# VH-VL binders against NAD kinase (nadK): the designs that were tried, part 21

Target 1, 268 residues: NAD kinase (nadK), of Syntrophomonas wolfei subsp. wolfei (q0aze0)
Amino acid sequence: MKIILVNNRFKENTEKKAQEIAGQLSALNVEVIIDNGLDEPYAGTVDFIMVLGGDGTMLRAARRYGQRAIPVLGVNMGTVGFLSNIEINELAEYLPLILREEYSLEARMMLEVAVFQQQSLLTRVFCLNELLLRSNSPRMLSFALEISGQKLEPYRGDGLIVSTTTGSTAYSLSAGGPIADPQLDAFIVTPVASHIINKRPLVVSPEREISLHLLEEREAIIGIDGQIKMDFGAENRVLIKRAPHPLLMVNLKAKPFFTSIDRSLQRQ
Key: E = the ipSAE of ESMFold2; O = the ipSAE of OpenDDE; V2 = 0.75 times the mean of E and O plus 0.25 times the DockQ between their complexes.

## First folded at step 10 (VH-VL; framework fv_bermekimab)

Design H3 (from D1 with heavy chain T103H; at its last look DockQ between E and O 0.75; V2 from the best seeds 0.00; counts 0 for: pae E 3.7 > 2)
Fold by OpenDDE, look of step 10:
Structure H3 (fold): chain C 268 residues (1-268), chain A 123 residues (1-123), chain B 107 residues (1-107)
Amino acid sequence: as target 1 above (268 residues)
Amino acid sequence: QVQLVESGGGVVQPGRSLRLSCTASGFTFSSYGMHWVRQAPGKGLEWVAIISYDGSNKYYAESVKGRFTISRDNSKNILFLQMDSLRLEDTAVYYCARSPKYHWGSGRYFDYWGQGTLVTFSS
Amino acid sequence: DIQMTQSPSSVSASVGDRVTITCRASQGISSWLAWYQQKPGKAPKLLIYAASSLQSGVPSRFSGSGSGSDFTLTISSLQPEDFATYYCQQANSFPYTFGGGTKVEHK
């Protein structure tokens, strides 16, 4: 068995734990690769990904490895979030199950985000939570939203979020989006501070495509999962689709999503 | 062969700014984390800063935090160190160094170094 | 910050001698320790990583040992090209820190 431990080198507590776990796994004749985010993603074949940390680390892991259809386990290290399955102090208990591959998988839809300069592709990213279009100034944006070729009325406001159902409890929620069942595949389109009062979020079929572009010469940015940032202008276009593969999240410990929402949100 | 070539050093007045560059060749620059390490004349080595392969993460020594900025242009294979509010104690030869990939928890060691560029101050 | 205490600061030796340099960390750093060689006017060269792993291209007369807080660099038989200054470096946590250096010079 070959396992990638994903942590953040700049978070010392996760790094130390990754080292410790790597030693333990090696002693059990498991091949281990540590991905602390400093280098490019490991290109070799692996059987399992263990994410040590919080939601942020999971999001990075999903972007780095999600397209490879590898089981991904979130191991929480004392943070509040929605993407971890077990606690770090529970790892020893569940390790035998992991090694025997006795676990369930939950498929979570990801976004395929493509950013263009005219007709040229600038970048393509798969992400677990959301794409954010946001003004880079105190001025509002004017932008066009198209869904499967259907042009909606122009949006004016600070920005727009296109989120997965997984991401519904992230930035979309703060912007007034609905909480969605993670077992449901859908886009959630949430306006950010729209000039139109009571502009409602949209729940969109995963079979559709979403396109965004600016209608004015304004400075904007594209944000991915709150971690990747890039400039976005009038000559740019973003196309959002369902990713061809879901993230395969390992389920070792049942977590009651709906009964834990209030608790989780209260802690944030 | 792996090569790192620093430039931009020179004589500067206290409080001024200076930008160092490190041009990389002989390897896939965009795949590696990079460091700056400095050495005062006749003194030991001091780690300055680290930047991840894609520039998404940075970390600084406390002595330079808030004054120095590490960055990189992977399209040009160049590592930068923007030094603002320079002080006399910043006098040193500045080395850029590559982090090898064969280590557990990459970014820990320095397998290739440049020749260094000297930063000094006018009286 | 983790302080690295290196000893001795200098050592006089002859070709063929066994040379031992020690490095002590102010706290445990596991095996996250490297040794470097630096000659006058030159950049440092990596010799040993992970306390005891020999860097590619480095002669086998160099060896590293230790874990936790105490580490040793050994040159089994000193060669003419080995006269230089040697530094230890902890790679356990930020900021990375170096020992004060050991100058190996001619007796």
Scores: ipSAE 0.037, ipTM 0.627, lowest interface PAE 2.9, mean pLDDT 91
Fold by ESMFold2, look of step 10:
Structure H3 (fold): chain C 268 residues (1-268), chain A 123 residues (1-123), chain B 107 residues (1-107)
Amino acid sequence: as target 1 above (268 residues)
Amino acid sequence: QVQLVESGGGVVQPGRSLRLSCTASGFTFSSYGMHWVRQAPGKGLEWVAIISYDGSNKYYAESVKGRFTISRDNSKNILFLQMDSLRLEDTAVYYCARSPKYHWGSGRYFDYWGQGTLVTFSS
Amino acid sequence: DIQMTQSPSSVSASVGDRVTITCRASQGISSWLAWYQQKPGKAPKLLIYAASSLQSGVPSRFSGSGSGSDFTLTISSLQPEDFATYYCQQANSFPYTFGGGTKVEHK
C-alpha cells in the first residue's frame, strides 16, 4: 500500500508526528510519500491520503489531490474542525481498518475556477470552500454576476463569495450566508457588504455556471479557500462550475455535523 | 545534469541593496522547494531562507528577516535573493540549494548546491 | 535556536585510517541530521541524511549513526579524495543550523 502523508512544513508539531507515523507505516511495509507543502503535488499512483492537521491543511490537500478519486482522511492534531474525522491519538486504533480499506467515503463537491485575461485562460484552480472576489482599495467594486448566461442586476459593494456547501461554514457564513448540509451539492452566492438593496444570498444548482467580471476599472483580488490570492482587474473574468470529481473524504468514525456545529465553529 | 548557477554577487557599500540570482537546469525547477545558504570566508555554513515550489510559502533566518526577500520565477527557472540594508556581517559566499522531494528529507536536506557567488564590502 | 557542536575541529590522518567525527545538538533533534563534505573552493556535498541514510552515489565507507542529540560520522578507510571539511546540520526545526566543521587533513 502506498499513501501520501500531508502536513504543514511550518507547523512543528505536525512535522514531528508525521515523522513518527511515517516510520510506523514503513515498518508495516506501507510506502509513504511526504507532502509537506513545499513541493509540487505527487503525481504517482497512491491508494490513500492521510492529512495531519486542521481544516487549512485539508483544504490544501483537496486542491492538490481532490480530483484524483483517492480516499482522503483528516486526522486532527489539536482543534476539532469541520474536515477531520479522527484524532491523532486514535490513529493506532483505526489503522487496521485503513490498511484493510474498511471505511466509508463521503463525497464533498468542489469548485472548478477558471480565471481569464481577456479571452485567454490564465489559470484553473480547484476549491473546496470558496472563491472570494473583493476590493483591493478603499473604493467599492461594481461587478456583474451571470448564472448560466443570465445576467443579474449589477452588484456594488466590497465583493462576493461563491461557496460550496462545505464552505458554507467558512467565509460565506461570516458574510451572512446560510449554513448548508455538506452532503448537498450547491453553490452558495453571498454578497459582501452590498450597497444594492435586496441582494440576498443565493443557493444555486451545481449544474449552473457562474461568471464574474468587473464593470468599472478597479483593483480587486480573487481569493481561493483563503489560501491563494490572485490580482483581478477589468481585463479579467472568472468562470466557476462544479469540479469534475468531488473530494472523497474517509469516514471511520461518525461525526455528527448538526449536533456539533456550534462547537466546530468555535474552533475555526 | 542538475545545475545551479548563482550570479549577482560583488562588492557593495553597507546599507545598499543587491539581488542574487540562481539559474537552474537539469531538473523540473518548478516542482521543488529551494533554499539559500551562505558561508562567511573561512567560516561555517548558515542557512538563510526557503521558498516553496510555487512561491506561496517563505521562511527566513532571524539574522536576515525583514531585510532579505526570497522569490522565484518558474517560467525562467530562476531563484532570487533580494538583499536590502546590507551589513558587514552579510559578507559571505551565497549558495542556492535544492532539497529532495516526496520523502522524509523533503525541505530539510540539500542534495544539490550551486558553486556560490561572493558578496563583500568596500570600505 | 538549536546549537550544533562538532568535534574535533580538525583531525590529521593518513590514507587507510578510520576517522570519526562527532556532532552534538543542544536539544533533541530525533534523527533529523545531515552530514556534508566540502572541499576548498567547492560547494558542500550531501553525504548522509536522516542521521544514517547514505546519499545516492556516496561510497559505503561513509556511515552515520546516532539519534536524539549525539551523532557520529565515520569514514572506515580514508581515501585520498576524502581530505575535506565535514559539517553536520540539524533539520529538526527552523532555523536549520550547522556545526562548526571538522577539517580532515593529510598527516
Scores: ipSAE 0.363, ipTM 0.715, lowest interface PAE 3.7, mean pLDDT 89
ESMFold2 (binder alone), look of step 10: mean pLDDT 91; pTM 0.932

Design H4 (from D1 with heavy chain G33A, light chain F94W; at its last look DockQ between E and O 0.02; V2 from the best seeds 0.00; counts 0 for: pae E 16.5 > 2, placed apart)
Fold by ESMFold2, look of step 10:
Structure H4 (fold): chain C 268 residues (1-268), chain A 123 residues (1-123), chain B 107 residues (1-107)
Amino acid sequence: as target 1 above (268 residues)
Amino acid sequence: QVQLVESGGGVVQPGRSLRLSCTASGFTFSSYAMHWVRQAPGKGLEWVAIISYDGSNKYYAESVKGRFTISRDNSKNILFLQMDSLRLEDTAVYYCARSPKYTWGSGRYFDYWGQGTLVTFSS
Amino acid sequence: DIQMTQSPSSVSASVGDRVTITCRASQGISSWLAWYQQKPGKAPKLLIYAASSLQSGVPSRFSGSGSGSDFTLTISSLQPEDFATYYCQQANSWPYTFGGGTKVEHK
């Protein structure tokens, strides 16, 4: 069995703990690859991914490995978030189930984000929470949103968030979007500081294609999961679709989403 | 106008260290991943290292891993390459290079290059 | 590492000739490929990115094609300033590797 152990190199406690867990797994005849963010993603065959840390570390793992259909377990090492399943002190209890593959999987929709300059594809990335289009100056953006070729009335404001249901509790929530059941597949389109009263959050079928481009020359950025930023200008366009594969989150311990909402949001 | 100017090359003895610098102007340096690429005399191009826009991620070619350290100072628009334990096979012109403005992902083309700084060894 | 195999290693050509240079990746790289021109004593210059997109300021006699593993740079009518060495480079993932180069020189 081969497992990738994902941690955050900027948190010393996660590096030490990752090495301890790798030793324990090796003693159980499990090959471990540690991904601390320094190297490119491991390209070889892998059976399981264990994420040590909070939601941010899970977001990086999802971007790196989410399209490979590998089970991913979130192991919390601090403040409880929305993407961890078990606590670090429970790992020994659940490890036999992991090794016997006795767990269920919860599929979480991801976004496929393609950014173009004119007609040329510049990059394609995947994300678990959201794409943010935002002004990179004090000036408002004027931008076009198209949904499956249907042009909506122009947007004017600070920007726009296109999130998954998993991302509904992240930036989208702060901008006024709804909390969504993460088991649903949908886009949530949330305006950021819109000057147009009728621009309400939209919940959109995951089968739609969403396109964004600027209507005036302005300095803007796109952000991916709050962790990646790119310049976005009048020469650019972004296309957003449901990613080909969902993130396959491991469920070892029941984590009641609805009864935990207030506590999780207050901590985050 | 985008400009990249390398400095710090020269003639050195094996086993010594050098620090190369690359001063950037004409663009928002802190928004770009930066690279070092080298070319041995009469030979082809070899990518050496990348550093992310904020300096949080660094990757190296296997030939230099453990000996070279890439770093950046975004307040002064300077990219660095600290080269320790220099070997004869490190003889090359060293270029700093910019890739297109992405935070992360595929598509690291080198759209602007400096003129290079030569690292050689005394005989 | 993704190996980039470039062919031919050199081309002897005259002004006005069509020159074709090929590059093969050891594994699929989609369209993540660039072409560079380098003259003696100078830094490389980006010609083509994303396999077929012409960099700003590059003459239209340069074109690129291909996807997956096989790529081509074409100079439709060679000019005196085009005598140089050309490199392909994969931009799919680090380490970002280059082909061995093709020297285009006077007959």
Scores: ipSAE 0.000, ipTM 0.418, lowest interface PAE 16.5, mean pLDDT 86
Fold by OpenDDE, look of step 10:
Parts: structure tokens; sequence; C-alpha cells
Structure H4 (fold): chain C 268 residues (1-268), chain A 123 residues (1-123), chain B 107 residues (1-107)
């Protein structure tokens, strides 16, 4: 068995734990790759990904490895979030199950985000939570939203979020989006401070495609999962689709999503 | 083979700026975290800064924080160190160094070094 | 910051001698300790990492031991090419720090 441990080198507590776990796994004749974010994503084949940290680390892991259809386990290290399955102090208990591959998987839809300069592809990214378009100045944006070729009325406001159902409890929620069942596949399109009062979020079929572009020369940015940032201008286009593969999240411990929402949100 | 070649060192006045470069070859530069380490004449080694493979993460020694900026151009296989507000105590040979990846020493040790470039000050 | 103290600062030895260099950290650094060799006018060379792991290509006469705060570099039988300055480096916490160095010179 070959496992990637994903952590953040700049979070020393997670790094220390990753090293300890790596030692333990090695002693059990498990091959271990440590991905602490300093190096390029590991390109070799692996059987399992263990994410040590919080939601942020999971989001990074999903972007780095989600397209490879590898089981990913979130191990929480004292943070509040929605993407971890077990706590670090529970790892020892569940390790035998992991090694025997005795676990269930939950498929979570990801976004495929393609950013273009005119007709040229600048970058393509798979992400678990959301794509954000927002102004990079105090001025509002004017931008066009198209859904499967249907052109909506121009949007005016600070920005727009296109989120997965997983991401519904992230930035989309703060912007007034609905909480969605993570077992449901859908896009959630949430306006950010729209000029139109009571502009409602849209719940869109995962079979559709979403495109965005600016209608005026403005300084804007694209944000992905709150971690990746890139400049976005009038000559850029963004195309959002359902990723061809979902993230396969390991489910070792049942978590009651709906009964834990209030508790989790209160802690944040 | 792995090669790192520093350049840009020289004689500078206090308060001025200097930009060091490190050209990498013999390996996939864009895959590795890189470091700067310096050594004052006749003295020991001092870690200066680290940058992740894609430049998204950086960290600095307190002695240079706010004055030095580490960056990289992966398309050209070059590591940079922009040094502003230079001080006499910055006098040193500056080395660029590579860290191993994916192993126990990932991001922690320096397996390859350049030969360094000297930064000194005029009286 | 973690302070690294090396001893001795210099040692006179002959070819064939056993040489021992000590490095002490101001706090526990687990096994995150590396040793480097530096010759005059040259860049440092990695010898040992993770306290006791020998870097590829390094002769087996070099060995590292220790954990926590006290570490040792040992050259079992000193060779002519081993006369140099040796540095320890902690890789436990930011910022990384080096010892003051130990010069191994001819007796």
Amino acid sequence: as target 1 above (268 residues)
Amino acid sequence: QVQLVESGGGVVQPGRSLRLSCTASGFTFSSYAMHWVRQAPGKGLEWVAIISYDGSNKYYAESVKGRFTISRDNSKNILFLQMDSLRLEDTAVYYCARSPKYTWGSGRYFDYWGQGTLVTFSS
Amino acid sequence: DIQMTQSPSSVSASVGDRVTITCRASQGISSWLAWYQQKPGKAPKLLIYAASSLQSGVPSRFSGSGSGSDFTLTISSLQPEDFATYYCQQANSWPYTFGGGTKVEHK
C-alpha cells in the first residue's frame, strides 16, 4: 500500500504529526509520500490520501489530487470545519480499517474551472468548494452570466460565487446562498452584494455549463476555494463545468450533516 | 547533473538595493522548493528564506523580513532574491540551495548548493 | 529561535583518527538535524539528514546519532579529504538555524 500524507509545512503541528504518522506507517510496511505543500504534487500512483489539518488543507488536496480518483480521508487537527471525517486522536483506532481498505466512499462533485484569454486557455483547475469572481476595487462589476447558452440579464455588484453543494457551507453561505445537501450534485450561483435588491441565488443542474465575463473594463480577480487568486479582465472568460470525476471522500465515521450544521456554524 | 549558479553579487552602498539570481539546471526546477542561505566572511551559515515550488508560499528569517523578497521564474529556471535597504550586516556569500521532496527531509535539508555570490559594502 | 551549539569549535587530528563532533540544541528538535561539510571556498555539502540518515554518495565512515537536544557526528577513520569545517542544522522549526561550526584540521 502507498499513502500520501497531505499537510501544511507552515503549520508546524500538522508537519510534526505527518512525520510521526509517516514513521508509524513505514513501520507497517506502508510506503509513504509526504506532501506538505512545498513541492509539486506527487505524480506517482497511490492507493490512499490522508489529509492532516482542516478544511483549507482538504481543499488544497482536492485541487492537487481530486482528478485522480483516489480515496481521500480528512483528519481534523483541532479546527472547525465540514470536510474532515475523523479526529487526529481517532486515527490509531481506524488505521487498521484503512490498511484493509474497509471503508465507504462518498462522491463529492467538484468544479472544472477553465480561464481563457480570448480563445486561449490560461489555466484549468478542479476545485471542491467554489469559484469567486469579485471586484479588485471599490467599484462594482458589470458582468455577463450564461447558463448553457442562455444569457441572463447583466449582473451588477461586487461579484459572483459558483459553488458546489460541498461549498454551500463555505463562502456562498456568507453571501446568502442556501445550505445544500452534500449528497446532491448541483451548482449554486450566489450573487455577492448585488446592485439588485434581493437578487436570488440559483440552483443549477450539474449537467449545465456556466460562463462569466466582464462587460466593462474593470479590475477583477478570480478566486478558487479562497486560496488561489488570479487577475481577471475584460478579455478573460471563465467556463465552469462539473468536473469529470468527483472527489472520493473516505467515510469511516458517520457524520450527521443536518443536525451538526448549527453547531458547526456557531463555532466558526 | 544538478547545477545551481548564483549571480548578481557585488559592492553596494548601505541603504541601496541589490537583486541576486540563481540559475538552475539538471533537474525539474519547478518541482522543488528553493532556499537562500548566506555566510558572512569567516563566519557560519545563516538561513535566509524559502519559497515553495510554485512561489505560492514564502518564509523569511527575522533578520531580513520586510527587506528581502524571494521569488522565482519557473519558465526560466531562475530563483531571485531582491534585497532592499541593505545593511552592513548583510555582507555575506549568498547561496541558493535545493530541498529534497516527498521524503523525510522534504523542505528541511539542502541537498544541492550553488557556489555562492558575494555581497559586500563600500566604505 | 533555536540556538545550536557545536563543540569543539576546532579539533586537531591525524589521518586514521576517530573524530567526534557534538551539536546541542537549545530545545528539543526530535531527529530533525542535518550535518554539512564545507571546504574553504566551497559550498556546504550535505552529509547526514534526519540525525542519522546518510546522504547518497557520502562515505560510510560518516555517521550521525542522537535525538532530542544532543547530537553527534562521527568520522570513524579520518581521511585526507575530510579536513574541513562541519556544521549542524536544525530543521525542526522556522527559522532554520545552524551551529557555529567545527573545524577539523591537521595535527
Scores: ipSAE 0.428, ipTM 0.803, lowest interface PAE 1.2, mean pLDDT 93
ESMFold2 (binder alone), look of step 10: mean pLDDT 91; pTM 0.932

Design H5 (from G4 with light chain N92D F94W; at its last look DockQ between E and O 0.76; V2 from the best seeds 0.00; counts 0 for: pae O 3.0 > 2)
Fold by ESMFold2, look of step 10:
Structure H5 (fold): chain C 268 residues (1-268), chain A 123 residues (1-123), chain B 107 residues (1-107)
Amino acid sequence: as target 1 above (268 residues)
Amino acid sequence: QVQLVESGGGVVQPGRSLRLSCTASGFTFSSYGMHWVRQAPGKGLEWVAIISYDGSNKYYAESVKGRFTISRDNSKNILFLQMDSLRLEDTAVYYCARTPKYTWGSGRYFDYWGQGTLVTFSS
Amino acid sequence: DIQMTQSPSSVSASVGDRVTITCRASQGISSWLAWYQQKPGKAPKLLIYAASSLQSGVPSRFSGSGSGSDFTLTISSLQPEDFATYYCQQADSWPYTFGGGTKVEHK
């Protein structure tokens, strides 16, 4: 068996725990590929991905590996978030089940985000939580939202969030969006500080395509999962649709979403 | 064959700026994190800066933080070090370097080095 | 930061001699230590990583030992191409630091 062990190199306590775990796995003749964030995602065939850290490290792993249909396990080393399944002190208990592939998988929808300059594709990225369009100056934005070619009345405000249901408990929630059951596939479109009273959050079918562009020249940013930032101007547009493959999250331990909402939100 | 070639060193005046380049060949440059390491005349080696494979993360030695900027152009296989507010203490040969990937050696052991470029100051 | 202290600062030796260089870390670094060779006007070359693991293409006359805070590089039978300066480097805690070097020169 061959696994990727994902950690954040620039958090020293995480790296020490990753070393301990790799030693345990090597003693069981498991081949371990180290992904500490410095180098390009590993492209070779693996059976499993183990993520050591909080929701932020899982978001990075999802963007790097989520389209590859490989089981991904979140192992938390701090306050329990929404994306971890087990705690680090429970890993030894669950290792035999992992090695025997005795676990279930939960599919989580991802976004495919394409950013253009005029007609030219600049970049294509995948996203587990959300895309944020926001002003990069004291001035508010005026921008157009299109859903499957249907133009909505122009938006005016600080920006817009397009999230998955998984991302509904992240920045979308802070902007007034609903908490969504992560078992649903949907887009959640949440205005940020809108000056137009009838611009409420929208829940949109995952079959739709969402397009954004500025209506006035302004300094703006596209943010992805709160971890990637790109400049965005009047010459750009972004197209958002359902990614071809969901993230396959490993479920070893029941983690009741609805009864744990307040506990998980304390981290935010 | 893996090759790293630094350029842009020379003689400058204190307080001025200089930009070093490192051209990479013989490997997929965009898949590796990269490093700058320097060596003052008659002294040992000192790590200077690190940049992730895609340029999204950058880290600096305390002695250069706020004055030096590491960057990369993956389309041209070039690593850069922009050095501002240069001090006499920055006199050194500057090396670009690489570590292996996917192992515990990643970010730890410099398995390939350039031949270096010298930065000195006028008297 | 972890200080790395090498001794001796230089050693005079002849071809065929056994040469021993030591390196002490200011705190425990487990086995996270590397040794480099550097010839005048050239870049360093990795010899040993993880305290005792030989880098590919390095002759077996080079060996590394030690753990914790005290480490040794040994050249069992010095060859003409081994006259150089040798540096240790800790790779346990950021920032990774180097020793001051040991110059091995022809007697």
Scores: ipSAE 0.579, ipTM 0.819, lowest interface PAE 1.7, mean pLDDT 89
Fold by OpenDDE, look of step 10:
Formats: sequence, C-alpha cells, structure tokens
Structure H5 (fold): chain C 268 residues (1-268), chain A 123 residues (1-123), chain B 107 residues (1-107)
Amino acid sequence: as target 1 above (268 residues)
Amino acid sequence: QVQLVESGGGVVQPGRSLRLSCTASGFTFSSYGMHWVRQAPGKGLEWVAIISYDGSNKYYAESVKGRFTISRDNSKNILFLQMDSLRLEDTAVYYCARTPKYTWGSGRYFDYWGQGTLVTFSS
Amino acid sequence: DIQMTQSPSSVSASVGDRVTITCRASQGISSWLAWYQQKPGKAPKLLIYAASSLQSGVPSRFSGSGSGSDFTLTISSLQPEDFATYYCQQADSWPYTFGGGTKVEHK
C-alpha cells in the first residue's frame, strides 16, 4: 500500500504529526509520501490520501489530487470544519480499517473552472467548494451570467459565488446561500451584496454550464476555494462545469450532517 | 547539471533597496521550493526566506520580516529577493538554495546552492 | 528560536585522523538535522540529512548520528580535501537555524 500524507509545512503541528504518522506507517511496511505543499503534487500512483489539518488543507488536497479518483480521508487536528471525518486522536483506532481498505466512500461533486482570455485557455482548475468573482475595488461589478446559454439579467454587486453543495457551508453560506445536502449534486449560485434587493440564490442542475464575464471595464478577482486568486478583467471569461470526477471522500466515522450543522456553525 | 547563479549584489546605503536574482538551470525550477540563506563576512549561516514551488506560500526570518520579499518567475526560472529598508546588519553573501523533493525531510534541507552574491554598505 | 551549539569551534587534525564534531540543539528536534561542508569562498555542500542519511555523492567516510538534542558528525579517516568548515542545521521548526561552525584545519 502507498499513502500520501497531505499537510501544510507552514503549520508546524501538522508537519510534525505527518512525520510521526509516516514513521508509524513505514514500520507497517506502508510506502509513504509526505506532501507538505512546498513542491508540486506527487505524480506517482498511490492507493490512499490522508489529509492532516482542517478544511483548508482538504481543499488544497482536493485541487491537487481530486481528479485522480483516489480515496481521501480528512483527519481533523483541532479545527472546526465540515470536511474532516475523524479526529487525529482516533487515527490509531481506524488505521487497521484503512490498511485493509474496509471503508466506504462518499462521492462529492467538484467544479471544473476554466478561465479564458478571449478564446485562449489561461487555466483550468478542479475545486471542491466554490468559485468567487468579486470586485477589486469599492465599486460594484456589472457582469453577465449565462446558464446553459440562457442569459440572465445583468448582475450588479460586489460579486458572485458558484458553489458545490459541499461548499454550501463555506463562503456561500456567509453570503446568504442555502445549506445544501452534500449528497446532492448541484450548483449553488449566490450573489454577493447585489444591488438588487432580495436577489435570490439559484440552485442549478449539475448538468448545466455556467459562464461569467464582466460587462464593464473593471478590475475584478477570481477566487477559488478562498486560496487561489487571479486577476479578472473585461477580456476574460469563466466557464464552470461539473468536474468529470467527484472527490472520493473516505467515510470511516458516520457524521450526521443535519444534526451537526448548528453545532458546527455555532463554533465558527 | 543543476546550477544556481545569484546576481544583484553590490554596495548600497542604509535605508535603500536592492533586488537580488537567482537564475536556475539544469532542473525543473517550477517543481521545487526555494530558499535564501545569507552569511555575514567571517560568520555563520542564517536562513532568510522560503517560497513554495508555485509561490503560493512564503515564510521569512524575523530579522527580515516586513522588509524583504521573496518571489519567483517560473516562466523565466528566476528567484528574487526584494530587500527594502536595508540595514548594516544585512551585510552578507546571499545564497539561493534548492530543497529536495519527495524525500525524508523534503523542504527542510538544501541540496544545491549558488555561489552567492555579496551585499555591503557604504558609510 | 532553536539554538544550535557546535563543538569544538575548531579542531587541528592530520590526514588519516578520526574527526568528531558535535551539535547540540536547545530543544528536541527529533532527527531533523543536516550537516554541511563549506570551503573558503565556496557555497556550503550538503553532506548528511535527517541526522544520519548520507547525501548522494558524499564519501562513506562521513557519517552522522544522534537524535533528540545531541548529534555527531564523524569523519572516519580525514582526507586532504576534508579541511573545511562544517555546519549543522536544524530542520525541525521555523526559523531554520545553523550551528556556529567547526573549522577543521591542518595540525
């Protein structure tokens, strides 16, 4: 068996734990690669990904490895979030199950985000939570939203969020989006401080495509999962689709999503 | 073969700015984290800064934090160190250094170094 | 910050001698220690990483040992090209820190 341990080198507590776990796994004849985010993603074949940290680390891991259809386990290290399955102090208990591959998988839809300069592709990214379009100034944006070729009325506001159901409890929630069942595949389109009073979020079929572009010469930013940022201008287009592969999240410990929402949100 | 070549050092007045460059060749630069390490004349080594392979993460020694900025251009295979508000204690040979990949201690050690560029001050 | 203390600061030795350099960390750093060799006017060269792992291309007469806070670099039989300054470096915590160096010189 070959396992990637994903942590953040700049978070020393997760790094030290990754080192410790790597040693333990090595002693059990498991091949281990530590991905601390300092270098490019490991390109070799692996059987399992263990994410040590919080939601941020999971989001990075999903972007780095999600397209490879590898089981991904979130191991929480004392943070509050929605993407970890077990606690670090529970790892020893569940390790035999991991090694025997006795676990269930939950498929979580990801976004395929493509950013263009005119007709040229600038970048393509798969992400677990959301794409954010926002103004890079105190001025509002004016932008066009198209869904499967259907042009909606122009949006005016600070920005727009296109989120997965997984991401519904992230930035979309703060912007007034609905909480969605993570077992449901859908786009959630949430306006950010819209000029139109009571502009409602949209729940969109995963079979549709979403496109965005600015209608005025404004400075804007695209954000992905709150971690990747890029400039976005009038000459750019963004196309959002369902990713061809879901993230395969390992489920070792049942977590009742709906009964835990209030608790999780209260802690944030 | 792996090569790192520093440039941009020289004589500067206190309070001024200087930009160092490190040109990499012989390896896939965009795949590796990079560091700056400096050495005052006749003294030991001091770690200065780190930048991840894609520039998404940076970290600095406390002695240079807020004054120095590490960056990189992967399309040109160049590592940069922007030094602002320079002080006499910044006098040193500045080395760029590469960290190994996918080994024990990945990102922790320095397997290749440049020959360094000297930064000194005029009174 | 983690302080690294090397001893001795200098050592006089002859070709063929066994040379031992020690490095002590102000706190436990597990095995996250490297040794470097630096010759005058040259950049440091990595010799040992992870306390005891020999870097590729480094002669087998170099070896590293230790864990926790106390570490040792050993040159089993000193060669003419080994006269240089040696540094230890901890890789446990930010900021990374180096020892003060040990100069190995001719007796």
Scores: ipSAE 0.040, ipTM 0.634, lowest interface PAE 3.0, mean pLDDT 91
ESMFold2 (binder alone), look of step 10: mean pLDDT 90; pTM 0.920

